# Designs tried in a protein design chat: VHH binders against StAR-related lipid transfer protein 6 (STARD6). Part 29

Target 1, 220 residues: StAR-related lipid transfer protein 6 (STARD6), of Homo sapiens (Human) (p59095)
Amino acid sequence: MDFKAIAQQTAQEVLGYNRDTSGWKVVKTSKKITVSSKASRKFHGNLYRVEGIIPESPAKLSDFLYQTGDRITWDKSLQVYNMVHRIDSDTFICHTITQSFAVGSISPRDFIDLVYIKRYEGNMNIISSKSVDFPEYPPSSNYIRGYNHPCGFVCSPMEENPAYSKLVMFVQTEMRGKLSPSIIEKTMPSNLVNFILNAKDGIKAHRTPSRRGFHHNSHS
Short names: E, the ipSAE of ESMFold2; O, the ipSAE of OpenDDE; V2, 0.75 times the mean of E and O plus 0.25 times the DockQ between their complexes.

## First folded at step 19 (VHH; framework vhh_7pa5_2)

Design ee4 (from ee2 with H57S; at its last look DockQ between E and O 0.60; V2 from the best seeds 0.00; counts 0 for: pae O 4.3 > 2)
Fold by ESMFold2, look of step 19:
Structure ee4 (fold): chain B 220 residues (1-220), chain A 123 residues (1-123)
Amino acid sequence: as target 1 above (220 residues)
Amino acid sequence: QVQLVESGGGMVQPGGSLRLSCAASGFTFSSYAMSWVRRAPGKGPEWVSTISWSGGSTSYADSVKGRFTISRDNAKNTLYLQMNSLKPEDTALYYCAKDQVYRFWSGTSFQYWGQGTQVTVSS
């Protein structure tokens, strides 16, 4: 399996989603965050687009989203987020286990995803992902193995204030199991709004250095 | 809770060898991928190598391929880096990391890494 070729192809697909202005239907607007959807071409379900403004530069925002060490402290949708293999400095495979979904109606899923970061012209950074098979991490009886079709984050400078980022997130998740489309359609938009809000809170906590500097002053 | 202690650094001539170790405690070592990362004086951090939980998959930065070998002993909770054919450009502070991906292109800070182990390659 050529993971780097898969990663590069996935990044091109996410770039394509970001350039595509047609067919998106707004399904939720809340707290300055807009969720849109259209039918997926990859599976029977939806491709979601989530858009919000983050008061942080695109470089720092993409670094924050790409790193793994703090992910579960701010991403309330996850129990586990571990790098299980590194392909190169821009590419890794992660194992993700979700919290229960839809107020307990959807049991946790696990995912094995290839993650790739690439910088584009205009300070646009894309973190793209899709599920892959990784022989050292086969499906287990403990979780339903879900499948993420091409998805990710697009971090761009906000034109009106370049110190701020426009964050666009694409989500194309096949939850597997026997779920009605209506339960997913009813719950996903709210969960995606919450993801953006939680990321916003997480990056603010990460960026505020005054708490850390206080401990060093106590020792000098 | 999680503790990672690097050792085995030192001074060596170009062409020499060193073996770094990382003793792990406070977590189930055999369940996690592990990496080596280095930071040269006055430069940003650079990913060096990663090994999967079982040791079945390894990867290396282009700058060290063919010269460095990552390995692990899950019974001893220890990660290793065998460094052969050392060059002055390998001079750096070397850190091990538990299943983490760090921002290598930014080089802005090592907030969660300890002292590491110093490798100095000079004639």
Scores: ipSAE 0.542, ipTM 0.800, lowest interface PAE 2.2, mean pLDDT 86
Fold by OpenDDE, look of step 19:
Structure ee4 (fold): chain B 220 residues (1-220), chain A 123 residues (1-123)
Amino acid sequence: as target 1 above (220 residues)
Amino acid sequence: QVQLVESGGGMVQPGGSLRLSCAASGFTFSSYAMSWVRRAPGKGPEWVSTISWSGGSTSYADSVKGRFTISRDNAKNTLYLQMNSLKPEDTALYYCAKDQVYRFWSGTSFQYWGQGTQVTVSS
């Protein structure tokens, strides 16, 4: 499987989503975050568009969102976020395990996703993700394997202040399992808002030099 | 606590070879992908290679493809990097990483990295 080709294609699809301003229905507005949805063309479900402003430059924001190591510290929806294979400097495969949602009514899901960061002219960056088959990480009985169709983050500068970014997130997820579409539709918008909020908090925290000391293991 | 200890670096002439090792402890080594990252003087960190937990999948930066080989011994909790046909451009401090976790914009914050081993390629 040509992962790089898939990654590039996925990025293009996300770019397409970002350019498509038609047919979106606002489903939630909270804390200056807007969640919209429309029917997905990829599966029987919704494509979500989430919009918010992040007080960070697009470059730093995209780097923050692309990094794997810190994700678990700020994304409260996740139990695990591990890079399982790096393809190149801009592309990797990750294993993600979610927390339970909706007071335990939604069991954890795991995903194997191809993640790709692409930098565009005008200081726009896209971090795209799509589920892929990766033989070394087959589905487990411990988790319901979900599937992410093309999704991602679009980071672009605010015209008025380049130190701020417009963040647009596209989510197109098959949760699979015995989960009613109605429950997903009901819970997803809040989860998406929370994700943006968590990202805001996370990036703020990231600016603060975590005194977490270079444990210079001075081998004495 | 996660510990990674790199070794095997040194000075070699162009065209020479080195084999780096990384001893891992403080985590289930066999459960995680491992990577090599390097930092050249005056440059930011550069990803070099990654190997999956089982060793079944490997990837390389274009700059090292065909010359470097990543491998691991899960029984020994050890990661390896065989470097052949070394070039001056390969001169860097080489780090072992449990996960390629570094801040791209700062290049100064690393998680789950060792102290590094110096590789110098010079005539």
Scores: ipSAE 0.023, ipTM 0.427, lowest interface PAE 4.3, mean pLDDT 88
ESMFold2 (binder alone), look of step 19: mean pLDDT 83; pTM 0.834

Design ee5 (from ee1 with S31D; at its last look DockQ between E and O 0.57; V2 from the best seeds 0.00; counts 0 for: pae E 2.8 > 2)
Fold by ESMFold2, look of step 19:
Structure ee5 (fold): chain B 220 residues (1-220), chain A 123 residues (1-123)
Amino acid sequence: as target 1 above (220 residues)
Amino acid sequence: QVQLVESGGGMVQPGGSLRLSCAASGFTFSDYAMSWVRRAPGKGPEWVSTISWSGGHTSYADSVKGRFTISRDNAKNTLYLQMNSLKPEDTALYYCAKDQVYRFWSGTSFQVWGQGTQVTVSS
């Protein structure tokens, strides 16, 4: 399997989502965070778009979102986030395990995702992702294997203050298993708002290294 | 707690070879991808090579492809790096790392568990 070609195609799909202004319906606005959705072309479900402002440069924000070692310290939706293989300096495969959601109504899923980072003109950084088959990490009976269709982060400078970023996140998750679609539709918008808020809090903690709780080693 | 102990560094002439080892403890070694990362004087950390948990997949930075070989022995909890055709540009402090990914566009640091092993390639 040509993971680099898949990664490059996935980045183009995310770029396309970011350029597409048609058909989005706002489903939640809270704390200056806007969640929009439209029907997915990949599965029976939704493609979500989440937008917020992060008081951090695009370079620092994209580095923060790309790093594996900090992910579970701020992303309260995950219990596991591990790199299982690295393809090259910009591309890796990760294994994630989610927490339960909706007061236990949504049991944990695991994912095997190809992750790719690329810088574009205008200091726009895109981290794109898509689930892939990785034979070394087959599905197990411990978790329902979910599937992420093309998704990711678009980090751009704010025109008014380039030290701040506009963060746009695309989410296209097929949870699989025995779930009512309405449970997903009821819970996802709030979960996405919380994701942005948690990322914002996490990057603040990252800017003050003396507040790190789980890392015993670091270099700068 | 995670412990990684690097060894096998030293001084060597250009074109020479070295074999680095990394002894791991404090975690289930065979569950994790492992990497070699190096830091040259005046430069930030550079990813060198990664091997998947079972050893079924390996990858290398372009600067070392064809010269370096990563391997692991899960029964001995040990990671290796065979370094052949060494160049002065390979001079660095070499660290092994557990499942770490990083990017240096902002100068963000990487996590290190060991002290590293120095490789010096000079005439």
Scores: ipSAE 0.413, ipTM 0.762, lowest interface PAE 2.8, mean pLDDT 86
Fold by OpenDDE, look of step 19:
Structure ee5 (fold): chain B 220 residues (1-220), chain A 123 residues (1-123)
Amino acid sequence: as target 1 above (220 residues)
Amino acid sequence: QVQLVESGGGMVQPGGSLRLSCAASGFTFSDYAMSWVRRAPGKGPEWVSTISWSGGHTSYADSVKGRFTISRDNAKNTLYLQMNSLKPEDTALYYCAKDQVYRFWSGTSFQVWGQGTQVTVSS
């Protein structure tokens, strides 16, 4: 499987989503975050568009979102976020496991996703993700394997303040299992809002230079 | 506590070879992808190679592709990097890294637990 090609294609699709301003229905507005949806062309479900403003530059925001090491610390929806393989400097495969949500009605899902960061002119960055088959991480009985169609984060500068970013998130997830579409539709918007909020909190916390640099363990 | 101890570095002439080793402890080594990262003087860290937990998949930076080979021995909790056809540009401190995403433009993107091993390629 040509992961690089898939990654590039996925990024293009996300870019396309970002440019498509038609057919979106607002489904939730909360805390200056807007969640919109439209029918997905990839599966029988919704493509969600989530918009919010993050008080950080696009470059830093995109780096923050791309980084795996700290993801679990701020993304409360996840219990696991591990890189399982790196393809190149901008592309890797990750294994994610969600928490149970919706008061336990939705059991954890796991995903194997190809993640790719692409930088565009104008200081726009896209972090795209799509589920892929990775033989070393087959589905297990422990978790329901979900599937992410082209998803991603679009980080762009605010015209008025380059220190702030417009964050647009696209989510196109098959949760699979015995979940009713209605439950997913009902719960997803809130989860998406929470994600943005968590990201805001996370990036704020990250501004504090966590000494998590190159820890030279001085072997005494 | 996660510990990574790199070894095998040294000084070699261009075209020479080295084999680096990384001894891992403090975690289940076989559960994680492992990577090599290097840092040249005055430059940021550069991703070199990654190997999946089973060793079934490997990836390489374009700069080292065809010359370097990453491997691992899960029974020994050891990561390896065979470096052939070394070039002056390969001169760097080489670090072993655990399941981290490396962003070279962000110094905070990954953690390195080892001291690194110096590789110097010079005529």
Scores: ipSAE 0.616, ipTM 0.829, lowest interface PAE 0.9, mean pLDDT 90
ESMFold2 (binder alone), look of step 19: mean pLDDT 84; pTM 0.848

Design ee6 (from ee2 with F104T; at its last read DockQ between E and O 0.53; V2 from the best seeds 0.71)
Fold by OpenDDE, last read:
Structure ee6 (fold): chain B 220 residues (1-220), chain A 123 residues (1-123)
Amino acid sequence: as target 1 above (220 residues)
Amino acid sequence: QVQLVESGGGMVQPGGSLRLSCAASGFTFSSYAMSWVRRAPGKGPEWVSTISWSGGHTSYADSVKGRFTISRDNAKNTLYLQMNSLKPEDTALYYCAKDQVYRTWSGTSFQYWGQGTQVTVSS
């Protein structure tokens, strides 16, 4: 499987979503975050568009969202977020396990996703993700394997203040299992809002250069 | 505590070969993808290669593709890098990494790496 090609294609699709302003229905507005949706063309479900402003530059924001090591410290929706293989400097495969949702009515899901970061002109960055087959991580009985169609983050500078970013998130997730579409539709918007809020809090906390990169094995 | 100890570096002429080893301890080695990273003088860290937990998948930077081979022995908790057809531009400190993706303001960083082993390619 040509993971690089898949990654590039996925990023293009996300870019396309970002440029498409038609057919969106607002489903939730909370704390200056807007969640919109339209029917997905990839599966029998919704494509969600989530918009918010993050008080950080696009470059820093995209780096924050791209990294794996600290993801579970700020993203409360996840139990696990691990890189399982690196394709190149900008592309990796990730194993994600969610928390239970909706007061335990939705059991955890796991995903195997190809994640790719691409930088565009005008200081716009896209982080794309799509589920892929990775034989070394087969589905387990412990989790229901979900599927992410092209998803991603678009980080763009605010025109008035380049120190701030417009964050647009696209989500096309098949949760699979025995879930009613109604439950997903009801719970998803709130979860998406919470993600943005978590990201805002997380990035603020990470502004402090945690010296964490050089764990010098201090042999004392 | 995670420990990674690199070895096998040295000085070699262009076209020569080296085999690096990394001894891992303090974690379940066989459960994680492992990577090699290098840092050349005056440059930032550069990803070289990654191998999946089972060894079933490998990836290489374009600069080393066809010349380097990453492998692992899970029974020995050891990561390897066979380097053939070495070039002066391969001169660097080579690190074994239990790779998680970190991006710092200074570039890509890795969660855990050892002290490194020096590889010098010089005529």
Scores: ipSAE 0.879, ipTM 0.938, lowest interface PAE 0.4, mean pLDDT 92
Fold by ESMFold2, last read:
Structure ee6 (fold): chain B 220 residues (1-220), chain A 123 residues (1-123)
Amino acid sequence: as target 1 above (220 residues)
Amino acid sequence: QVQLVESGGGMVQPGGSLRLSCAASGFTFSSYAMSWVRRAPGKGPEWVSTISWSGGHTSYADSVKGRFTISRDNAKNTLYLQMNSLKPEDTALYYCAKDQVYRTWSGTSFQYWGQGTQVTVSS
């Protein structure tokens, strides 16, 4: 399997979602975060678009979102986030396990996702993802194996203040199992608002990190 | 606490070989992908190679493909890097890492667990 080709195709699909202005319906606004949705062309379910402002540069924001080491400390939707294979310096495969969702109505899922980061003109950074098969990580009886269709983050400079970023997130998750669409539609928008809020809190803590464990060597 | 101890560095002539080792403790070594990362003088960290938990998949930076071989012994909790056909450009401190991924366009530092092992390639 040509993971690099899949990664490049996925980035193009996310770029396309970011350019597409048609058919989006706003389903929640809260704390200056807007969640929109439309029908997915990949599965029976929705493609979500979430946008908000992060008071950090696009480079720092995309580095923060791409790094694996601190993901579960700020992303309260996840129990587990491990890199399981690295394709090259900007492409890897991860294994994730979610928390319960919708007050326990959606049990944890696990995912095997290909992740890719690319910088575009205008200081726009895209982190794109899509589920893939990776034989070393077959489905487990402990979790329903979900499927992420093309999704990711678009980090761009805010026009009025380029030190700030406009963050746009696309989510296109097939949860699998026996779930009604109404449960997903009722609860997903709030969960997506919370993701942006948790990322804001996490990147603030990253500005003044406390010392941990043994001596660290740093270079910046 | 995760602890990684690198060894096996030294001085070699161009074209020479070295074998690096990384002794791991404080976690279930056989459950995680492992990587080698290097830091050349005056430069930031550069990813070198990654191996999956079973050893079934490996990958390499373009600059080292065909010359370096990553391997692991899960019974000994040890990661290895066989380096052949060494070049002056390979001179660096070499570190092992537990499933860490990073890329920085912001100048953010890479966090190392171990002290690293120095490889010096010169005429």
Scores: ipSAE 0.659, ipTM 0.857, lowest interface PAE 1.5, mean pLDDT 88
ESMFold2, look of step 19: ipSAE 0.563; ipTM 0.821
ESMFold2 (binder alone), look of step 19: mean pLDDT 83; pTM 0.835
OpenDDE, look of step 19: ipSAE 0.794; ipTM 0.899
ESMFold2, look of step 20: ipSAE 0.527; ipTM 0.800
ESMFold2 (binder alone), look of step 20: mean pLDDT 82; pTM 0.831
OpenDDE, look of step 20: ipSAE 0.847; ipTM 0.922
ESMFold2, fold request of step 21: ipSAE 0.627, 0.540, 0.639; ipTM 0.845, 0.813, 0.849
ESMFold2 (binder alone), fold request of step 21: mean pLDDT 83, 82, 82; pTM 0.836, 0.830, 0.834
OpenDDE, fold request of step 21: ipSAE 0.870, 0.867, 0.875; ipTM 0.934, 0.931, 0.938
ESMFold2, last read: ipSAE 0.609, 0.489; ipTM 0.836, 0.773
ESMFold2 (binder alone), last read: mean pLDDT 82, 83, 82; pTM 0.830, 0.836, 0.832
OpenDDE, last read: ipSAE 0.873, 0.867; ipTM 0.935, 0.932

## First folded at step 20 (VHH; framework vhh_7pa5_2)

Design ctl (from ee6 with W53S V101S R103S W105S; at its last look DockQ between E and O 0.38; V2 from the best seeds 0.00; counts 0 for: pae E 3.7 > 2, unsure alone 64.7 < 65)
Fold by OpenDDE, look of step 20:
Order: structure tokens, then sequence, then C-alpha cells
Structure ctl (fold): chain B 220 residues (1-220), chain A 123 residues (1-123)
């Protein structure tokens, strides 16, 4: 499997989603976050568009969102986030396991996703994700394997202040299992809002100077 | 606490070979992908290679493809990097990293790595 090609294609699809302003229905507005949805063309479900403003530069925001090590510390929707393989400096495969949702009505799901960060002109960055098969991580009886169609984060500078970013998130997830579509539709918008809020809190907490290059094990 | 200890570095002539080792402790080594990264003088960290937890998949930076080989011994909690046909451009401090990495505007960063082992390629 050509993971690089898949990654590039996925990024292009996310870019396409970001440019497509038609057919979106607002389903939730909370705390200056807007969740919109439209029917997915990839599966029998919804493509969600989530928009918010993050008080951080696009570069730092995208780095934060791309970072694997700290994801579990701020993303409360996850119980596991592990890199399982790296394809190149900008592309890796991760294994994620979600928490239970909707007061336990939605059991944890696990995902194997190809993640790719692409930097564009104008200080726009896209972090795209798509589920892939990875032989070392087959589905397990412990978790229902979900599937992410092209998803991603688009980080763009605010015109008024480049120290702030417009964050647009696209979510296109097959939860699989015996779930009522109605439950998913009812719970997803709130979850997406919470994700943005968590990210906002997380990036504030992890405001590390750009020099965070080397966490040296200080063996004094 | 995660500990990574690199060894095997040294000075070699162009075209020479080195084998780096990394002893890992403080975590279930066999459960994690492992990587080599390097930092050349005046440059940011550069990803070199990654090997999956079981060793079934390997990836390499274009700059080292065909010359470097990453491997691991999970029974020994050890990561290896065989470096052949070394070039002056390979001169760097080499780090073993637990692959909790992320890309930054300045390059790829890893959360956990050792103190590094110096590789110098010079005539």
Amino acid sequence: as target 1 above (220 residues)
Amino acid sequence: QVQLVESGGGMVQPGGSLRLSCAASGFTFSSYAMSWVRRAPGKGPEWVSTISSSGGHTSYADSVKGRFTISRDNAKNTLYLQMNSLKPEDTALYYCAKDQSYSTSSGTSFQYWGQGTQVTVSS
C-alpha cells in the first residue's frame, strides 16, 4: 500500500471540503464554535464541519494537533493515541481508542489512521487522517474497529491577527457496530464542540516555546 | 521512567560503516514503534528511520535509503541502526527515540530520546 499517495490524496480531499461552502447545515452553535453537517459521499452518514478560533498561530496550532505524545493529555475523547509506524517526517500511522460516549451507550472504538501534515502557502496547514489497513494491528475483539473517511484539521491565520488561527475540523467517521444513527447524530455535535474546547485548553497549557525540539532525558 | 541509551557512534572515513545500538527501558519496548533521529550541527532534528513494534515494517528518510538499516531485538529491548556507505553529510548526533513524534515548523520532534551518540564522517 502506497501510504504516501493515500496521504496526499486525503489531504487534497480535506482541502476540497474546506473550499466547499455549499450544502452545509448548522446543527450546533456553542461557545463560538459552529458545527455544520451534510450527507457524506463516502458512506451512509454525515460529514461534519466544525469551526472555531484558536488563540495561537497556525504553525503552532498544527504542530500541537499533529503531536502524538501529548494528545492523550488534552483530548478527553481518547484513552489511547499511539504512533504505530512512521512513513516519513510528515506522515505516520496511529492507533486510537476512544472513550465510551453517550453515557456508555457508545462503546469504545479503535481506529488505525494514516495521519499527514501538509503546509500550504499563506500559512495554512492541513492535518489529514484516513483509516488504513495495517497488518500489525488487526481488528480485535476488545474494541469495535471504526473507520475514518477523509478527516482533518485546517489551520489558517486570522486576517485580523496572525497570532490567532481559524480552525476548521472535518469529521467523517463510521462508528460501525450496532448503533442507532440517531444516537450518533444527536451526540456527535457536542463531542465535536468539546474537542475544540479541549484543544483550546490543551494548547494553552502546552504553550511551549517553539524550541520544544528535544525532550532530553536529563540523566543527571 | 523511559530510558534510552545510545551507543556505537564514532569517527569513520567516508564510505565506512557503523552500527548504532539503543538500550531501552522503563516501558514495554515491544509495544512501540521506535525511531532514529539525528541532529547535525546548526540544523534541526531530522528523522532517519522508524521500525514498527514487531519489526515488520521499516521506513527510511530518502537521504539514508539503501545505506541504513533499522532493526530491533524485542527480547533484548534493543534498537539498532546499521549505517553503511557513510557520507560527511551523515555527521550528526544520533538519537534513539520512542516514536511519540510530531512534526513542527522546524522539523520532526520526538518526545522521548536518549542522550545520543556522535557519528562523525570525515576524511
Scores: ipSAE 0.701, ipTM 0.863, lowest interface PAE 0.7, mean pLDDT 91
Fold by ESMFold2, look of step 20:
Parts: C-alpha cells; structure tokens; sequence
Structure ctl (fold): chain B 220 residues (1-220), chain A 123 residues (1-123)
C-alpha cells in the first residue's frame, strides 16, 4: 500500500468537500455551531459538515488537532487514540476506539485510520483521514471495525479576526454492524456539536499553564 | 517516572558507522512505538525513524533510508539505531522519544526525550 499517495488523495477529497456549497441541509444549530449533512457518495449514509469558531490561530489549532498524545484528554467520544505507525512527519496511522453512543444503543467501534496534515496558502491547514488496512491491527472480536471514508478538519483564519479560526469538520463514518440509519441520524448532530465544544475546551486548557501538570521536554 | 537514556554517539569520519542505544524505564516499553529524532546545529528537531511497539513496522526519513536501521529489544527495554554510511549532514544531537501514539494504563502519555547523544561526522 502506498500510504502517502492515499493520504494526498484524501486531502484533495476533503479540500473538495470544503469548496462544495451545494446540497447541504442544516440539521442542527446549537451554541453557534452548525451541523449540515448530505448523502455520502462513498456509502449508504451521510457526509456531515460541522462548523464553529475557535479562539485560536489556525496554525496552533491544527497542530493541536494533529497531536496524538492529548487527543483523549479532550475528545470525549474516544476511549483510545493511539499512533501505531508513523509514515513521515506529516503522516501517521492511528488506532481509535469510540465510546458507546445513543445511551448504549451504538456499541464502541474501532478504526485504523491514516492521518495526514497539509498546510495551504492563506493560513489554511487541513488534517485529513481515511480508514486503511494495517496488518499489525486486524479486526478483532472485541470491537466492530468501523470505516471512516474521507474526513477531517479544515482550519482557516476567521475573516474579521484572523487570530481566531473557523473550524470545519467533515465526518463520513460507516459504523458497520446492524444499525438503523435513523438511530445514527437522530444522535450524530448532537455528538458533532459536542465534539466542537470539547475541542474548544481542549485548546483552551492546552494554552493555560498547569499549577501541577504537564512538562514539555525540549532541547535547545 | 519515564526515563530515556541515549548512548553510543561519537566522532566518526564520513562513511563510518555508529550504533546508538536508548535505555528505557518508567513505562511499559513494549506497549509504545518509539522514535529517533535529531537536532542539527541551528535547526529544529527532525524526525529520523519510528518502530512500532512489536517491531513489525519501521519507517525512515528520506534522508536516512537505506543507511539507518531502527530496532528494539522489548525484553531489555532498549531501542537501537544502526547508522551506516554516515555523512556530514548526519551531525546532530540524537534523541530517542516515546512516541505519544499510545495511551498507558498508568495514565501518562506524554512524549519524553532524553538528554541526547552527540553524533559528529567530519574528516
């Protein structure tokens, strides 16, 4: 498998989703966060778009979202987020295990995803992801192996305050197993609003010095 | 506490070889991907190589492919970097790093760098 070619193609798909203005239906607005959806071209289900404002620069926000070590401290949707292989400085493979959703109606899934960050002109940064096969982490009986079709984050400067970011997230998740699409459609919009709120809280906590806490080791 | 201690650096001429070691303690070594990172004079950190927790997958920066080999001994909690065909541009302070790609049962998941070991390639 040519993971770098897959990663680059996935980034182009996400860029395309971000440019596409047609066919989106708003399915939830809450706390200044907008969730929209339309039918996926990849599977029987939806492509979701979630938009919110983060009071942080696009460069710092995208670096925060790309970093693996802090992910589960703020992403309340996950039990596990582990980098299992690194392709290069911009590209890695992660193993994730989700929490249950819909008050236990949707049991945890696991994913093996290729993750890639690319920086564009205009201070726009895209973190794109897509599920891949990775021989060391085959599907197991412990979890239903889900599949993320091209998805990710677009971090751009907010026009009226470029020190703030417009965060757009695309989600295109095939949960697999025996689930009604209606259960997913009923629960996903609120879960996506919560993701943006949790990311906002996470980046704020990352900025604030701990009274007792994290130590960064760096060498001059 | 997580501790990483690099060793095996030194002065070599171009074309020479060195083997770096990293002794790890304070965490379940076999549960984590491990990396080598280097910092050349006047430059920021540069990723060199990563090995998966089992050792089954390795990756290398383009600048070192074919010349460097990463390995690990999980029974001895030790990470290695075999460096062959060394070039002056390989001169750097080399660090082993606990890649933060895995959570731990202890609840500590931050990447830590050791003090580094100096590699100098010059005639």
Amino acid sequence: as target 1 above (220 residues)
Amino acid sequence: QVQLVESGGGMVQPGGSLRLSCAASGFTFSSYAMSWVRRAPGKGPEWVSTISSSGGHTSYADSVKGRFTISRDNAKNTLYLQMNSLKPEDTALYYCAKDQSYSTSSGTSFQYWGQGTQVTVSS
Scores: ipSAE 0.299, ipTM 0.639, lowest interface PAE 3.7, mean pLDDT 85
ESMFold2 (binder alone), look of step 20: mean pLDDT 79; pTM 0.794

Design ff1 (from ee6 with V101I; at its last look DockQ between E and O 0.69; V2 from the best seeds 0.00; counts 0 for: pae E 3.6 > 2, grease 24.3 > 24.2)
Fold by OpenDDE, look of step 20:
Structure ff1 (fold): chain B 220 residues (1-220), chain A 123 residues (1-123)
Amino acid sequence: as target 1 above (220 residues)
Amino acid sequence: QVQLVESGGGMVQPGGSLRLSCAASGFTFSSYAMSWVRRAPGKGPEWVSTISWSGGHTSYADSVKGRFTISRDNAKNTLYLQMNSLKPEDTALYYCAKDQIYRTWSGTSFQYWGQGTQVTVSS
């Protein structure tokens, strides 16, 4: 499997989503975060668009969202976030396991995703993600394997203040299992809002990434 | 506590070969992808290679592809890097890293790495 090609294609798709402003229905507005949705072209479900403002530059925001080491500390939706393989400097495969949602009505899901960061002109960065097959991490009976169609984060500078970013998140997830579409539609918007809120909190807590990045083993 | 101890570095002439080793402890080695990273003088860390937990998948930076080979022995909790056809540009401190990625303004960093082993390629 050509993971690099898949990553590049996924990024292009996310870029396409970001440029497409038609057909979106607002489904939730909370704490200056807007969640919109439209029918996905990839599966029988929704593509979600989540918009918010983050008080950080696009570069720092994208770095924060891209990094794997700290994800579990701020993303409360996850119980596991591990990089399982690196493809190149900007591309890796991760294994994620979600928490239970909706008071236990939605059991944890696990995902194997190809993650890719791409920098664009104008200080826009896109972190794209798509589920891939990775033989070393087959589905297990412990978790229902979900599937992410092209998803991603688009980090762009605010015109009035480049120290702030417009964050647009695209989510296109097949939860799989025996879930009613209604439950997913009901719970997803809130979860997406919470993700943005968690990210806001997380990035505030991690404003000085330089101090946490290098742990030298003093014992060698 | 995670411990990574690199060894096998040294000085070689261009075209020479070295084999680096990394002894890992303090975590379930066989459950994690492992990477080699290097830092040249005055430069930020550069990713070199990664191997999946089982060894079934390997990746290499373009700068070392075809010359370097990453491998592992999970029974020995040891990571290896065979370096052939070494070039002056390969001169760096080489680190074994448990592959959790931190991305910073200065580039890609790793959560855990050892003290490193020096590789010097010079005529």
Scores: ipSAE 0.830, ipTM 0.913, lowest interface PAE 0.5, mean pLDDT 91
Fold by ESMFold2, look of step 20:
Structure ff1 (fold): chain B 220 residues (1-220), chain A 123 residues (1-123)
Amino acid sequence: as target 1 above (220 residues)
Amino acid sequence: QVQLVESGGGMVQPGGSLRLSCAASGFTFSSYAMSWVRRAPGKGPEWVSTISWSGGHTSYADSVKGRFTISRDNAKNTLYLQMNSLKPEDTALYYCAKDQIYRTWSGTSFQYWGQGTQVTVSS
């Protein structure tokens, strides 16, 4: 399987979502964070777009979002976020396990996702991801294996202050299993607002120059 | 506490071979991809190779492809690097790293690595 080609194609799809201004319906606005949705062309469900401002440059923000080591400390939606293989410096495969949400109505799912970061002209950085078949990591009886259709983050300079970023996130998740569709539709917008707020809190803790290359010396 | 201890370095002539080992403890070794990273004198870290969590897939930097072979033994919590056809430009401190990527502006970084083992290739 050509994971690099899949990663590059997924990045193109996310770029396309970011350019597409048609058909988006605002479903929540809170704390200057806007969540919009439209019907997915990939599955029976929604493609979500969430937008907010992060007080960090696009390069540093995208590096923060790309890293795995601190993800669980700020992303309150996840129990587990582990890299299970690395293709090259810009491309890896991760295993994630979600928390339960909707007051336990949605049990945890796990995902095997290909993640890719690409830098574009104008200081725009895209982190794109998509679930892939990785036979080394088959579905487990402990979790329902979900599926992320093309999704990711677009980090761009804020026009008025290029040291700050406009963060746009696309979410296109097929939860699978026995689940009422109405529960997802009712809970997802608030969860997406909270993701942006949690990312803002996380980046504050990691804005210092000394945290750009985290290291831990180890001995047995 | 995560602990990674590299060994097996030394001095060799160009064209020689070395086998590096890394003993891991303090975490569930078999849950993570593992990498070798090297640092030449006065330079930052350079990714060398990665092996998937179960050992079923490997990847290599172009500069070492075909000459180096990464492997792991999950029952013994040990990572290996077989280095053949060594060149002077392979001279570096070699680190094993728990593969949790923390990307920086100067390249890729890892959250956990050991003290390294020196490989010196000179005639």
Scores: ipSAE 0.301, ipTM 0.695, lowest interface PAE 3.6, mean pLDDT 85
ESMFold2 (binder alone), look of step 20: mean pLDDT 83; pTM 0.845

